VH-VL binders against Arf guanine nucleotide exchange factor SYT1 (SYT1). Designs and how they scored, part 13

Target 1, 216 residues: Arf guanine nucleotide exchange factor SYT1 (SYT1), of Saccharomyces cerevisiae (q06836r405to620)
Amino acid sequence: SRRSSSIVNALSSFVNLRSSSLSSSRQQHLQQQQQLQQKLDVSLEDLPPVPAPEFSDSCKDFLIKLAPYGKFIGIILTEKDDEFKKNCLNYLLTNCFEFKNDPLDIALRKLLMFLELPKETQQIDRLIMAFSFAYYKAQKSYSKKKGIECPWSNADQVYFIAFSLLMLHTDYFNPNNKSKMTKHDFVDLVHNDKYSGGNEIPMAVLTYFYENVTAK

## First folded at step 19 (VH-VL)

Design w4 (from q2 with heavy chain K55R)
Fold by ESMFold2 at other seeds, look of step 20:
Structure w4 (fold): chain C 216 residues (1-216), chain A 125 residues (1-125), chain B 112 residues (1-112)
Amino acid sequence: as target 1 above (216 residues)
Amino acid sequence: EVQLVQSGAEVKKPGASVKVSCKASGYTFKGYWIHWVRQAPGQGLEWIGGINPSRGSTKYRQKFQGRVTMTADTSTSTVYMELSSLRSEDTAVYYCARETRPTFGGVSPYGMDVWGQGTLVTVSS
Amino acid sequence: DVQVTQSPSSLSASVGDRVTITCRSSQSLLYYYGYTYLSWYLHKPGKAPQLLIYEVSNRFSGVPDRFSGSGSGTDFTLTISSLQPEDFATYYCMQSRQLPYTFGQGTKVEIK
C-alpha cells in the first residue's frame, strides 16, 4: 500500500501527524529535537548527527530513521548525488504528500510548508526535480482515473514551471533587488523554452501565475 | 537575437589579473547559468566555472578555486570572469556560454546553445 | 569528476565519406526523467564552439541532417553520414550530468 501506519507515525513530527506508540525515552528525545528546531537560528548542524543508511534498509526504514529531522529531511536526502537517497525522496513525495487535486503553485507551497528549501543550488535542483516527477505522476494518474487528458506534457515541463515560479518569487521579493523581473521577462523566460515545453503554456495561465506570485 | 558579446583581447604579465566581460542580450538574462570555457594553444576545451545570475551562486573547477571569481550585474545583463595570479599556461581563448535551459543547479541535458565570440588572453613575460 | 574520452584524436577523410567519432564516459550519464546528459560541439579555427547535438541524439536548430548522434549510458557516437568541405573542424563531446562540465579531448577532422 502507498499509505502505511508505520511511516505516518514515524514522520508525525515532520507532517504534523499524531504521535503513536513510541517509548517514553524516545518520545522525550523527539520532543527535545522539535524544541531545538523552534529556536531563532535553528539549523541542521544543531541536531544530532544524521544516521547513515544500513545495508538492509528499505526506503521506509531509512525515512523512519530521518523522521526526527523534520523540515530538514529534504536537505538530507539531496545532500549528495545518491541513488538510494533519491529513491527515498521519491518514496516520501509519493506516500506522504497528496498532489493530485492541486494546481502546481499550491502543491509547491505544500511541499515547502513541510520541507526547507536547500540553500545550495544543486540540492534545490534535486529536490524540485524529484517533486516535479512525483507531482507529474500524481496528475497523470488522476487524469487517467477521470478519463481526461493530463494538462502536463511531462515531468520536465513541471520542473521548468516550478523553477520559474520559485525564481520569480525570490527575485520579486528580494529587497536588495533593484531590477525586478517584469511580466514580459517572465513570459519571455517561459515561452522561449522549446525544450521542456514552456512554450506550450497559454498566456492566460502565465499571467495568472505572475499576478499570483507578485501579489502582496 | 540571443547573443553573448565579450570584451576585447588582453595582454598581461605573469602575476597580474584579467577581468573578461560577457554581455547578454535578446533573452531573460537572470534565468540562465553562464559558463566559462577556455582553450589554450594546442589544447582542447576546458570548463572553468559557471554562475547563476539570479542567485549569484558560482561553481568553479577545483583547479581554479581560489584564483577565479565570477560575478553578474543584472542591471546591465553582464557577467564577468576575473582570473588572478596569471601564469603563461593561462594563455588561452576564453569563452562565455549560456546553459540552454534555465535551472537552479546549472546542469541540464541540453548543453550550451549560445557562445560568446571568445577573448584572447596572452600572458607573457 | 566524470571523465570523458574521445576517439580517434584525429582523422583524415574525403568529401562524401562517412565519419564516426566515439565518446566514452567514466560513469553513466543517465539522470533525471530518463535523459542522458551528453552533447556534441563543432569548433572551427577562429570561431566559437557550436552546439550540434544535445541529449545524445537531438540535432540543434539549423544543424544539417547528415549529423546524427547515438548511444546510451557510457558509450556514444557522432556520425557524419556524408562529409562536406565545411565539416572540417574539431569535434567535442561534453557531459553535463554534473559540474564540473567535462569535454572529451577533441577529434580533429581534416578533409583530404
Scores: ipSAE 0.824, ipTM 0.912, lowest interface PAE 0.9, mean pLDDT 87
Fold by ESMFold2, fold request of step 21:
Structure w4 (fold): chain C 216 residues (1-216), chain A 125 residues (1-125), chain B 112 residues (1-112)
Amino acid sequence: as target 1 above (216 residues)
Amino acid sequence: EVQLVQSGAEVKKPGASVKVSCKASGYTFKGYWIHWVRQAPGQGLEWIGGINPSRGSTKYRQKFQGRVTMTADTSTSTVYMELSSLRSEDTAVYYCARETRPTFGGVSPYGMDVWGQGTLVTVSS
Amino acid sequence: DVQVTQSPSSLSASVGDRVTITCRSSQSLLYYYGYTYLSWYLHKPGKAPQLLIYEVSNRFSGVPDRFSGSGSGTDFTLTISSLQPEDFATYYCMQSRQLPYTFGQGTKVEIK
């Protein structure tokens, strides 16, 4: 079926968030649109029914169809364990976000500025697993171009640090939490990971993350 | 030393409920899913469900949905599994087990590294 | 639900024998980052299960090197290269690709 030029332009603007080649006016417009959606407290149920992928859809074709859903695109693409939607999410994260020069905490903030974090824990996993893959690939590519070793051992290490940062933030800023996670607790959590390499993250890096996440 | 210590054996009549505790020590409790697995006499291992202690999120095997409730008390580093409307086929040893690596969704390729000692629940008239 | 089936259900062996146990999944256990979500456990009556192998072939801490795992996709094996007296137990494979977690039915390794 034929797609509207207006919808294509809207998704194209969203898809191009990742690069400094965006004009300042386009960047400001995208930020204003995202902030308006959050301010209006719009829920996914207030929007038209989510379209199903057509047989011939590429990832890009389907993402264009999802443009009107804005911040909910992450929730839509992680609703279930679906291989095509997983590929679409990977496409979005690798082509529409710029992570090469970012510390992980900054990259996470960029992600969540434009995509709403799902509430259901398996959906959160699918989103953060996909983000961590895209981030790792960007960092590895950048390191190779610069002739240096990638500071990350693998994508699963990135996932675990991303998990730890998000858990720390939620724990520290939960008003119902009487016993907040200390720096010692955070370091212990990360350094117990012998399996994906959390234990290889230097103390100075963890201190930086803790202080930045818990600061106002 | 990472440990999971469970409450003692229980004998129950049909129709009653049982609440088994699993106290964690030696690690940052909030980050790790805790799973419950049982073994009835002459049977294999059966996953019952799991809980994310920091979020309170739970997942249950369908056959236990409506009869099982899992809760966590982060102040005491303890998870609980309550099974109601007990029948003789619920006679089993019940284990809690820790997901080896923390995740949001409670799945990983690393299995379950730390297990409680088990709690025998016997249901008979 | 992902179905997991072990073979054989039991076997008899002598100390020093090579033992092989097979595990089959109803779907691929390959998931994120190229990892395969399969683990193996040892279980003796009256004791907690013990993790032996994670992610197909990695020995858990303290597991002797006579234990090895292999396989891919849907087909996996656990091998004990030279059976010892403490190895007489029931062995389980488990998929952790998705919830609910599912175990194979178990393989009892008993003294011939």
Scores: ipSAE 0.859, ipTM 0.931, lowest interface PAE 0.7, mean pLDDT 88
Fold by ESMFold2 at other seeds, look of step 19:
Structure w4 (fold): chain C 216 residues (1-216), chain A 125 residues (1-125), chain B 112 residues (1-112)
Amino acid sequence: as target 1 above (216 residues)
Amino acid sequence: EVQLVQSGAEVKKPGASVKVSCKASGYTFKGYWIHWVRQAPGQGLEWIGGINPSRGSTKYRQKFQGRVTMTADTSTSTVYMELSSLRSEDTAVYYCARETRPTFGGVSPYGMDVWGQGTLVTVSS
Amino acid sequence: DVQVTQSPSSLSASVGDRVTITCRSSQSLLYYYGYTYLSWYLHKPGKAPQLLIYEVSNRFSGVPDRFSGSGSGTDFTLTISSLQPEDFATYYCMQSRQLPYTFGQGTKVEIK
């Protein structure tokens, strides 16, 4: 798919592949992997075994090794509770995605255009928690640059709203679901939360999110 | 307000199965993991497993894997826990409890805020 | 699995006493965003457990201010500053850093 190629190009441009020590046989292998990933029926199991990190690898070094895996990079980096892979995911989201000008729902769409959402709920958590941290940092930095207050209280608030949006989307577009989540159900879910600051989100913002998600 | 109401006490023989219900009210059911915790006589609290009602995803403690099944009926806001191949050591009070904050993976720093009243399951020959 | 150990297993105390219960985890409970995934529960015979403290030190709604929590990483403490008659119960800490959730073995606080 075009999304897989776009992520590979973004990684290449950011991590400066022109100075890499890749051999010509590795370059041929890399090109073949990219072609296989873009075909219908390509799964992670169809690709060569995922390389293990070397003891001296930086996050950037390891991400370069993962570039051929395209949309599967998120699944690989969240496969288990691994501090190095968590740091690599943070590096990727901070340095290869631009979230500063994006409302949260658009930023989530960007994320999922380029990375396949894991199927296992613990991996989804690790991906979305990492995304929410990177998004919050980008919004905080942008707000500081503009001399305004960041609209988000913390990364945990971002995570909770991201969770709520993805749950709404899944519920609303599930063909087996006879009773879709209503705007009232969505607002209730978010506004009753006093622990992650869901109750601090203005009604107008929640209405915008609900209508934008359910219209698509 | 927010409430979890469990089905009544059960008496079973070894080898049988029991199915305990937990009906939720007062909140958006789909968003919250429901956990099951038991206490056998003279023992502490023991987590059995949990379910994400919106996805149907479950996680079980290893010792119960293969004997426990958790399901959710979103139309009635009810979670069920079925424990099969019952033994005398399964005699306990079984509680359902709600994760305080919604999550995908069922973990949060906020604990479990709402508990059912408990269901006594007695296994005797 | 993360193991959680409480101390003491039981204690006998009088109304007005200061009570301290400790909880130790086999690994750090620090996780995303700087939060520590530890909570405390009160459990009386014939009643459901009740959440007292979440994220180490935050009192749950309606919990009296004589209850306080502290600690970090692997070592945690619940303190009852002046024990009241309604506080005689069994207390549990629980880690929620990962599934399966695990409880300490409990601390029974009995009247002298």
Scores: ipSAE 0.838, ipTM 0.920, lowest interface PAE 0.9, mean pLDDT 88
Fold by ESMFold2 at other seeds, fold request of step 21:
Structure w4 (fold): chain C 216 residues (1-216), chain A 125 residues (1-125), chain B 112 residues (1-112)
Amino acid sequence: as target 1 above (216 residues)
Amino acid sequence: EVQLVQSGAEVKKPGASVKVSCKASGYTFKGYWIHWVRQAPGQGLEWIGGINPSRGSTKYRQKFQGRVTMTADTSTSTVYMELSSLRSEDTAVYYCARETRPTFGGVSPYGMDVWGQGTLVTVSS
Amino acid sequence: DVQVTQSPSSLSASVGDRVTITCRSSQSLLYYYGYTYLSWYLHKPGKAPQLLIYEVSNRFSGVPDRFSGSGSGTDFTLTISSLQPEDFATYYCMQSRQLPYTFGQGTKVEIK
């Protein structure tokens, strides 16, 4: 996408966080290993056992240890309901992704270009809840600095719309689904929600999201 | 308009299976987890498990693992709960209930807002 | 699993009485976005349970203002400020912080 270059730079910078302690050829090898994992359709189970955090690890220290796992970092950090790993995921999303000027659908695409969506639904929740918090905070902070009203009421609203976009995508592009979610269905799903403020999202915004998600 | 309608009462012998249906109407079925909760005579409410109808993902309370199967049919907006190897202590009213807000993982701070009318399952000789 | 314990198990009361039911969880129910994942239900014989309170203190649609919820962390309270004839029922708290969902054992509120 048009904004993918900034997120690629952030991820590349993050992978090399301890570059002063690693040689250039070692860093190049690690980057090549991650790219090969993607091209060979490597699963997490094909890789060496994931290291456990050491007692003294900061979030950054542990994320450097996870760098060889590439796209699987999101799956690893959401494997359990674990406060340290939740903090590490927040650190990653805050420091290695740029969300401030992105519409939510673009930000979500950026996330999923670099992190594989977990298969287990509670891991998906932990990933998307963490993403939604980081996205909301970035949007809120940016809006405040520019003197404009933040378009989002809270992180829970962001989560619900992110959920709705991912559900729409999965539903629309599933070849076995004979009753695809229409624009009307998508708008009604979102506008029926009075608990997370889905009902507050303008129709035009939802139409934009629907058309962008269902486009090839 | 939003409602969950369950199948009728069942009488079963020990060792049999029962399959209870829960038909949803008035809302976007795929977006919401459906939970199953039972109440045996003189006892409190007990969560059995839940299903994400869009993904088919399920979670079961450990004591029911291996005896319970939950499925969803999106074409009829219906979830099913099947409990096998029935025992007399499985005699209970079985409820389906909808998670108030759609989620991936089936948990939210908003509780369960819509409940089926309940299905009495009696297990006796 | 998260354990949830209610107190008392039963009580007798008259119309107009103030009723207080407590709920304690074995761990904090605080989770994402500062929300606490605790809800309260009313259950009458022969009827389905009804959601009363979600996220500790928010009344569900149509629930009278005599019902209020409070608490934080692990300790929660449901209060009925002036008991009405239709309030004689069994009340349950439930944690939704994680699966499996767990209910308190229930508090039966009976006519004195």
Scores: ipSAE 0.838, ipTM 0.921, lowest interface PAE 0.8, mean pLDDT 88

## First folded at step 20 (VH-VL; from w4 with heavy chain S54F)

Design x1
Fold by ESMFold2 at other seeds, look of step 20:
Structure x1 (fold): chain C 216 residues (1-216), chain A 125 residues (1-125), chain B 112 residues (1-112)
Amino acid sequence: as target 1 above (216 residues)
Amino acid sequence: EVQLVQSGAEVKKPGASVKVSCKASGYTFKGYWIHWVRQAPGQGLEWIGGINPFRGSTKYRQKFQGRVTMTADTSTSTVYMELSSLRSEDTAVYYCARETRPTFGGVSPYGMDVWGQGTLVTVSS
Amino acid sequence: DVQVTQSPSSLSASVGDRVTITCRSSQSLLYYYGYTYLSWYLHKPGKAPQLLIYEVSNRFSGVPDRFSGSGSGTDFTLTISSLQPEDFATYYCMQSRQLPYTFGQGTKVEIK
């Protein structure tokens, strides 16, 4: 039992979200080493070549091989439209992050605290699509366990709101942007959407999101 | 009313360039990819490329790579498509079209809901 | 690139006829969240294309219920149950699963 959970813990030690079997001192050292890697001006090109998956690799096996790449794991797993890497990303987001008690903006901050956002738009899409699926499943499962209605209609709705939050943040905090998105602009963007259910999000929730994103 | 309004018809010589504008109104401009699609006489619809004004990100069909440039001016809510080294086979009606739902990557299952009126570009010697 | 082919390239029909157009993709158009990235457009000379159907079978706003879409994976169908005078046009399917977007070659529906 303990041995099977140690593999999940190895991945979690890298991210430090799901579980901890390490002492506080060892956990602190691992977090300092991870933080130092993130602070150093190290690009993915400076690291050893990314290993290719072997035919027999499980998602877990491959993620263990990727652990030394730290914040770049998201970029690596979204490099191309690849079903195995998509499955590995889903495994990572489900087992190494905990989203069930988080509002979406907080969950998104957690994601980006540990994974670097890709520069290329299709890679961003693959990352946020995978995140939104994992987040929705966590929220749905938590709501079912509590006997309450899930606040989200589906993963596509989560994706659209996550897109809108990231767009708002980037727009608002870009020093070169002289025409910042107002609360009314943000609300209109979301409430005009009939396809992913943006129009179903209550005004109070949108106000909460706008104020939290633009205050920081 | 959500609208895309394009610049007027153009007549060009082979080897020249053309720059077609597409002005958006009635929605949050930055959030939506704008695609360009053309139809040559007697031919079907052909996707040329697209741009997201928010990031300035562009994608072009390989056939046009090196000859097409798409830009956006967020202050005027306008996208531009410039096609250089024109040939007679570039004679076509050029349309801009909006991705129905905002995305990072410029693809969605919802198609392209709003189209410009089209701009005829004629290339003749 | 994902290839998308339509059949037939043209057909003749009378008002009231049932019309069926097929579209075949070189690979599955299924993508995230179980959605299939296939849409249909109507195009009349001198007009911009008009979105008819998105995500295989959903009618766009204002599209009459005589238009229906069906299919899955790689094989798709547009059906016009009772052709009206305004329906004589060229019809295109388009995949949006990945860039570049690709259209079928078109199906011209003409008056018999």
Scores: ipSAE 0.848, ipTM 0.925, lowest interface PAE 0.8, mean pLDDT 88
Fold by ESMFold2, fold request of step 21:
Structure x1 (fold): chain C 216 residues (1-216), chain A 125 residues (1-125), chain B 112 residues (1-112)
Amino acid sequence: as target 1 above (216 residues)
Amino acid sequence: EVQLVQSGAEVKKPGASVKVSCKASGYTFKGYWIHWVRQAPGQGLEWIGGINPFRGSTKYRQKFQGRVTMTADTSTSTVYMELSSLRSEDTAVYYCARETRPTFGGVSPYGMDVWGQGTLVTVSS
Amino acid sequence: DVQVTQSPSSLSASVGDRVTITCRSSQSLLYYYGYTYLSWYLHKPGKAPQLLIYEVSNRFSGVPDRFSGSGSGTDFTLTISSLQPEDFATYYCMQSRQLPYTFGQGTKVEIK
């Protein structure tokens, strides 16, 4: 249900935090605009020019201005190597997504359900690096509250596994691919990595990821 | 054993093109950016560009835009760099090098861990 | 583009000497997760470059303990604590914080 959609709910809550006096009709208009963009298959180029940040804008202030751009918010915030927009992306991922109780593959799917993956590789990197930081922080905080060890060593490890999952999915479901990545190939890719700690991920976890990703 | 093996030396005239190959072995080829770096006589190392074989995505240094094309053949685990409109100042040893850790954007703190043996390209009139 | 400048351009040293090479970046090389995107390479004529140090101070596999890296912000140093005959080469720092990757101009270490 679109009414129960986490990103629509998160943006609505975010807008409400910005202004307690914002009328219900303004809230409904913003939500309807988001839904229309999805149904019409609107590209970013079809929308009005993206507003520039004002000098006094907080991350929240600017994100409220970006709400009408919906799934394109990730593309907008990763357009350039921009410290303010990086902070806004971190704010969005930390405050408007719920990752605490999710395996990485599910969290990544939630991210991409609501944010369009950029086509440009450096923008993809900025999005996934920001996601991986937010995910790691959520997992670490959750583990601390539950009195258990965080299963992740650091955000860079999360990034590398997120990269590996997206690569596996794209490779496996590309109809033009002559030779799909096998489980052995996926395990070798991950376990060869001594730098981000891919080699520390248990086989059972990689099997879980491979089977869940390729089952679709 | 992880290896990058390049094609042999080339002698070209100004205005011609050259295509250098770099064959990878011993690792999962698709995930890793391959960069191209050259060294002209008496000069330092100069990054030319890179390719991610998984997506076919390329990035080129601005001075080579319009003259360089990088491609990958995943069935043979081989990347190619073609440099056109050759000039005498393009005389150099050309290296391919692997990004140490896979990334989407070709940017990592880990450098380039595996290098090809180099290919001398001589451009003479 | 990020500019990377090395000094000295060359130096003469004897076996057993301590050698110090500096590298300065035009911008901070700090990026995601608190990592600094600076690496060092050794290059001998007729051979491929070799990765020595990644992320400022981490030795690559098989690199002898006499090689060490340090620095922060925009200023970095490669140190060879006791120069050996096989260490006579040209050394490069490289930033990988953004594309295009850029190298320092190189430091040639020669036998006295």
Scores: ipSAE 0.856, ipTM 0.930, lowest interface PAE 0.8, mean pLDDT 88
Fold by ESMFold2 at other seeds, fold request of step 21:
Structure x1 (fold): chain C 216 residues (1-216), chain A 125 residues (1-125), chain B 112 residues (1-112)
Amino acid sequence: as target 1 above (216 residues)
Amino acid sequence: EVQLVQSGAEVKKPGASVKVSCKASGYTFKGYWIHWVRQAPGQGLEWIGGINPFRGSTKYRQKFQGRVTMTADTSTSTVYMELSSLRSEDTAVYYCARETRPTFGGVSPYGMDVWGQGTLVTVSS
Amino acid sequence: DVQVTQSPSSLSASVGDRVTITCRSSQSLLYYYGYTYLSWYLHKPGKAPQLLIYEVSNRFSGVPDRFSGSGSGTDFTLTISSLQPEDFATYYCMQSRQLPYTFGQGTKVEIK
């Protein structure tokens, strides 16, 4: 009678936002693959049982075994609080995605273009916390190479902004929501956070994020 | 400023249900998990469960599973906790509390920063 | 579920005394980003609990510096360096590493 949360479906539609730049041939191939998977409406239950990792598996070995599961790899690696699978997820995000030059909203879009958000809230947390760590490390490494200060204080700050962006998108584009989050509401949510440093994000950056996330 | 205001004390008979409200003000309600914690006479604090008002998702401590229901009304910034099949050992003060920082999963290293004033529920035969 | 054990269950002290309360978790509370998911609360009869310390050692806003927290992994301590009259209360540690949240059984600090 119920298939999934409407919030999860709204977050999944975030992946299909129009690119702000001209697509490359690589991006065109990846987008075509994503559209085919959506057209076929494959669920994880339609696929063979997920293999268990073997004692001798490296993270790469196990990820190769998971390759047929496509967009569901994120769900599989976050199903439980499992140290090996956490390491595999970190390996995937570090080695198969490039985030160094991306604003956070673009990096998040890239992530969700290829990985389906889990439905269970603690799995979402594990995925987005892992993403935020990988993104922060890439940004910090890039800033060091360029001889500039990293614009992010830590991975937890990145996590909170990623949370805020996904919340904003879901709230703004939910057809059942008649009282949409304004820019003032979004800025207030972010700037109220003195614990992970949301209050340190400049207004200009938050304006950029709001306008990009709420644009069609 | 930031407040959680709970409904008034309740007296119930065994087998009845109670529904306690927790109205939030002074912050962006949707983003924050709300937890429920109780204290029975002579006992410590006990977590009952929590709700994410943005998603409507809930988590309950196993001993309350099947007897507790938490709901949120984002239009009134109010969370409700209903506990059914009441027993004398359910006599307690019930508190709502806000997770300090918004998360998807309802856990953070920052604790619970804002608490309601508490609601005494007395179950007397 | 993560079990959290607090010691002592009660103690008697005078104004000006140094008080130490310990908290032990059945599992490490270390989680993402190097944070340890342990907090401390103060609770007086007839009042709501109040957050004192988050992430092991950080004082919550408005908490006096006579309160300090320390520890790592599974072992944690709350210290009150010089008790004041308003500090006589019951103190709780709580793990927030995973749901269900679990509290220590409490430490009642009472006047001698």
Scores: ipSAE 0.845, ipTM 0.923, lowest interface PAE 0.8, mean pLDDT 88
Fold by ESMFold2 at other seeds, fold request of step 21:
Structure x1 (fold): chain C 216 residues (1-216), chain A 125 residues (1-125), chain B 112 residues (1-112)
Amino acid sequence: as target 1 above (216 residues)
Amino acid sequence: EVQLVQSGAEVKKPGASVKVSCKASGYTFKGYWIHWVRQAPGQGLEWIGGINPFRGSTKYRQKFQGRVTMTADTSTSTVYMELSSLRSEDTAVYYCARETRPTFGGVSPYGMDVWGQGTLVTVSS
Amino acid sequence: DVQVTQSPSSLSASVGDRVTITCRSSQSLLYYYGYTYLSWYLHKPGKAPQLLIYEVSNRFSGVPDRFSGSGSGTDFTLTISSLQPEDFATYYCMQSRQLPYTFGQGTKVEIK
């Protein structure tokens, strides 16, 4: 399998990884605002009513209006199936996060450091679907610049692995869960996916993810 | 090898409840939404609701809200659907079906690939 | 809710005939990554429904190549190029773009 071999080689090239997302001036500002909101234990209901977008608003214009809402921006942009807000979320993830040198598990941690995960499962999907698209584009662009083959087949594959990592983490660290996912369960989950390419992820990569996620 | 096996047929009186089980085997149960679909005599297929066994999250079609409860037991890889306040129009074959690909939200472009054999529920006086 | 309407509700055909079933959605089924969230199922009395086609045109594993799907946006078609005796059944399209999932009313294909 040329695709499977290529993804292993590309992921191996990230052995000494560094992320520049935290050094972004825009990202740094959002992180500072989120830290202040956490110290005050601010709920979304404590903030002014969320402004509606104007017809002339670009994605950037609307995101500037949302900046005071901090960690709630993800929840706001995913509340409904709304094309403009979907585009704004994509703009945010593409321009305010840096994923080019991040392995997927690190990129997910950075995402959730700055954005609160919604409680509603459809909103979670909209957030992680958007993240996975932005991550895939960044990885593909970086791979092309470096003259290497992209380790990911498409954004849907990224989504499925992101789903699997988040599920594993939540399941493993739930103190009330008596039947935690084993490595076998995790590998089986990923390798049974013949539709978004989970079956193309090498065992060694899945072992790395399992051990890294469950060791945290 | 991947299978969903449902509990047997039920006969109920109006006002009673029914609880149908759907036991999964051959795959990692927690990751996959399980949907429930019914077919009343002479009618088409009707989605009732679904459950994410990992999160316990449920979604129900509005007409069943308040009468249906879906639960999952991850230790036995089994999903349950309980329908209360039964009426004669609830007479149907009830199917459980697996979302083809795991998701948080229970929707995908890949449909529902594995179905249980169906459970006939008859509601009559 | 997304409404899905099939046509025709029933048809009679002979073995070897070409059969075409149409499905229309009340809104676009296009969603993330350019995928269209439409699937087709075959259903015989006393049996569970069977997935035939997913994402408009992809044949599910083990489905004969006489089954094909096409369409985009809101308008979709299932075609059976040469009807076989085992193909006499009721066919459903289903949107999975959002919950609640909704099925077409069904198309019963009967032997002439």
Scores: ipSAE 0.847, ipTM 0.924, lowest interface PAE 0.7, mean pLDDT 88

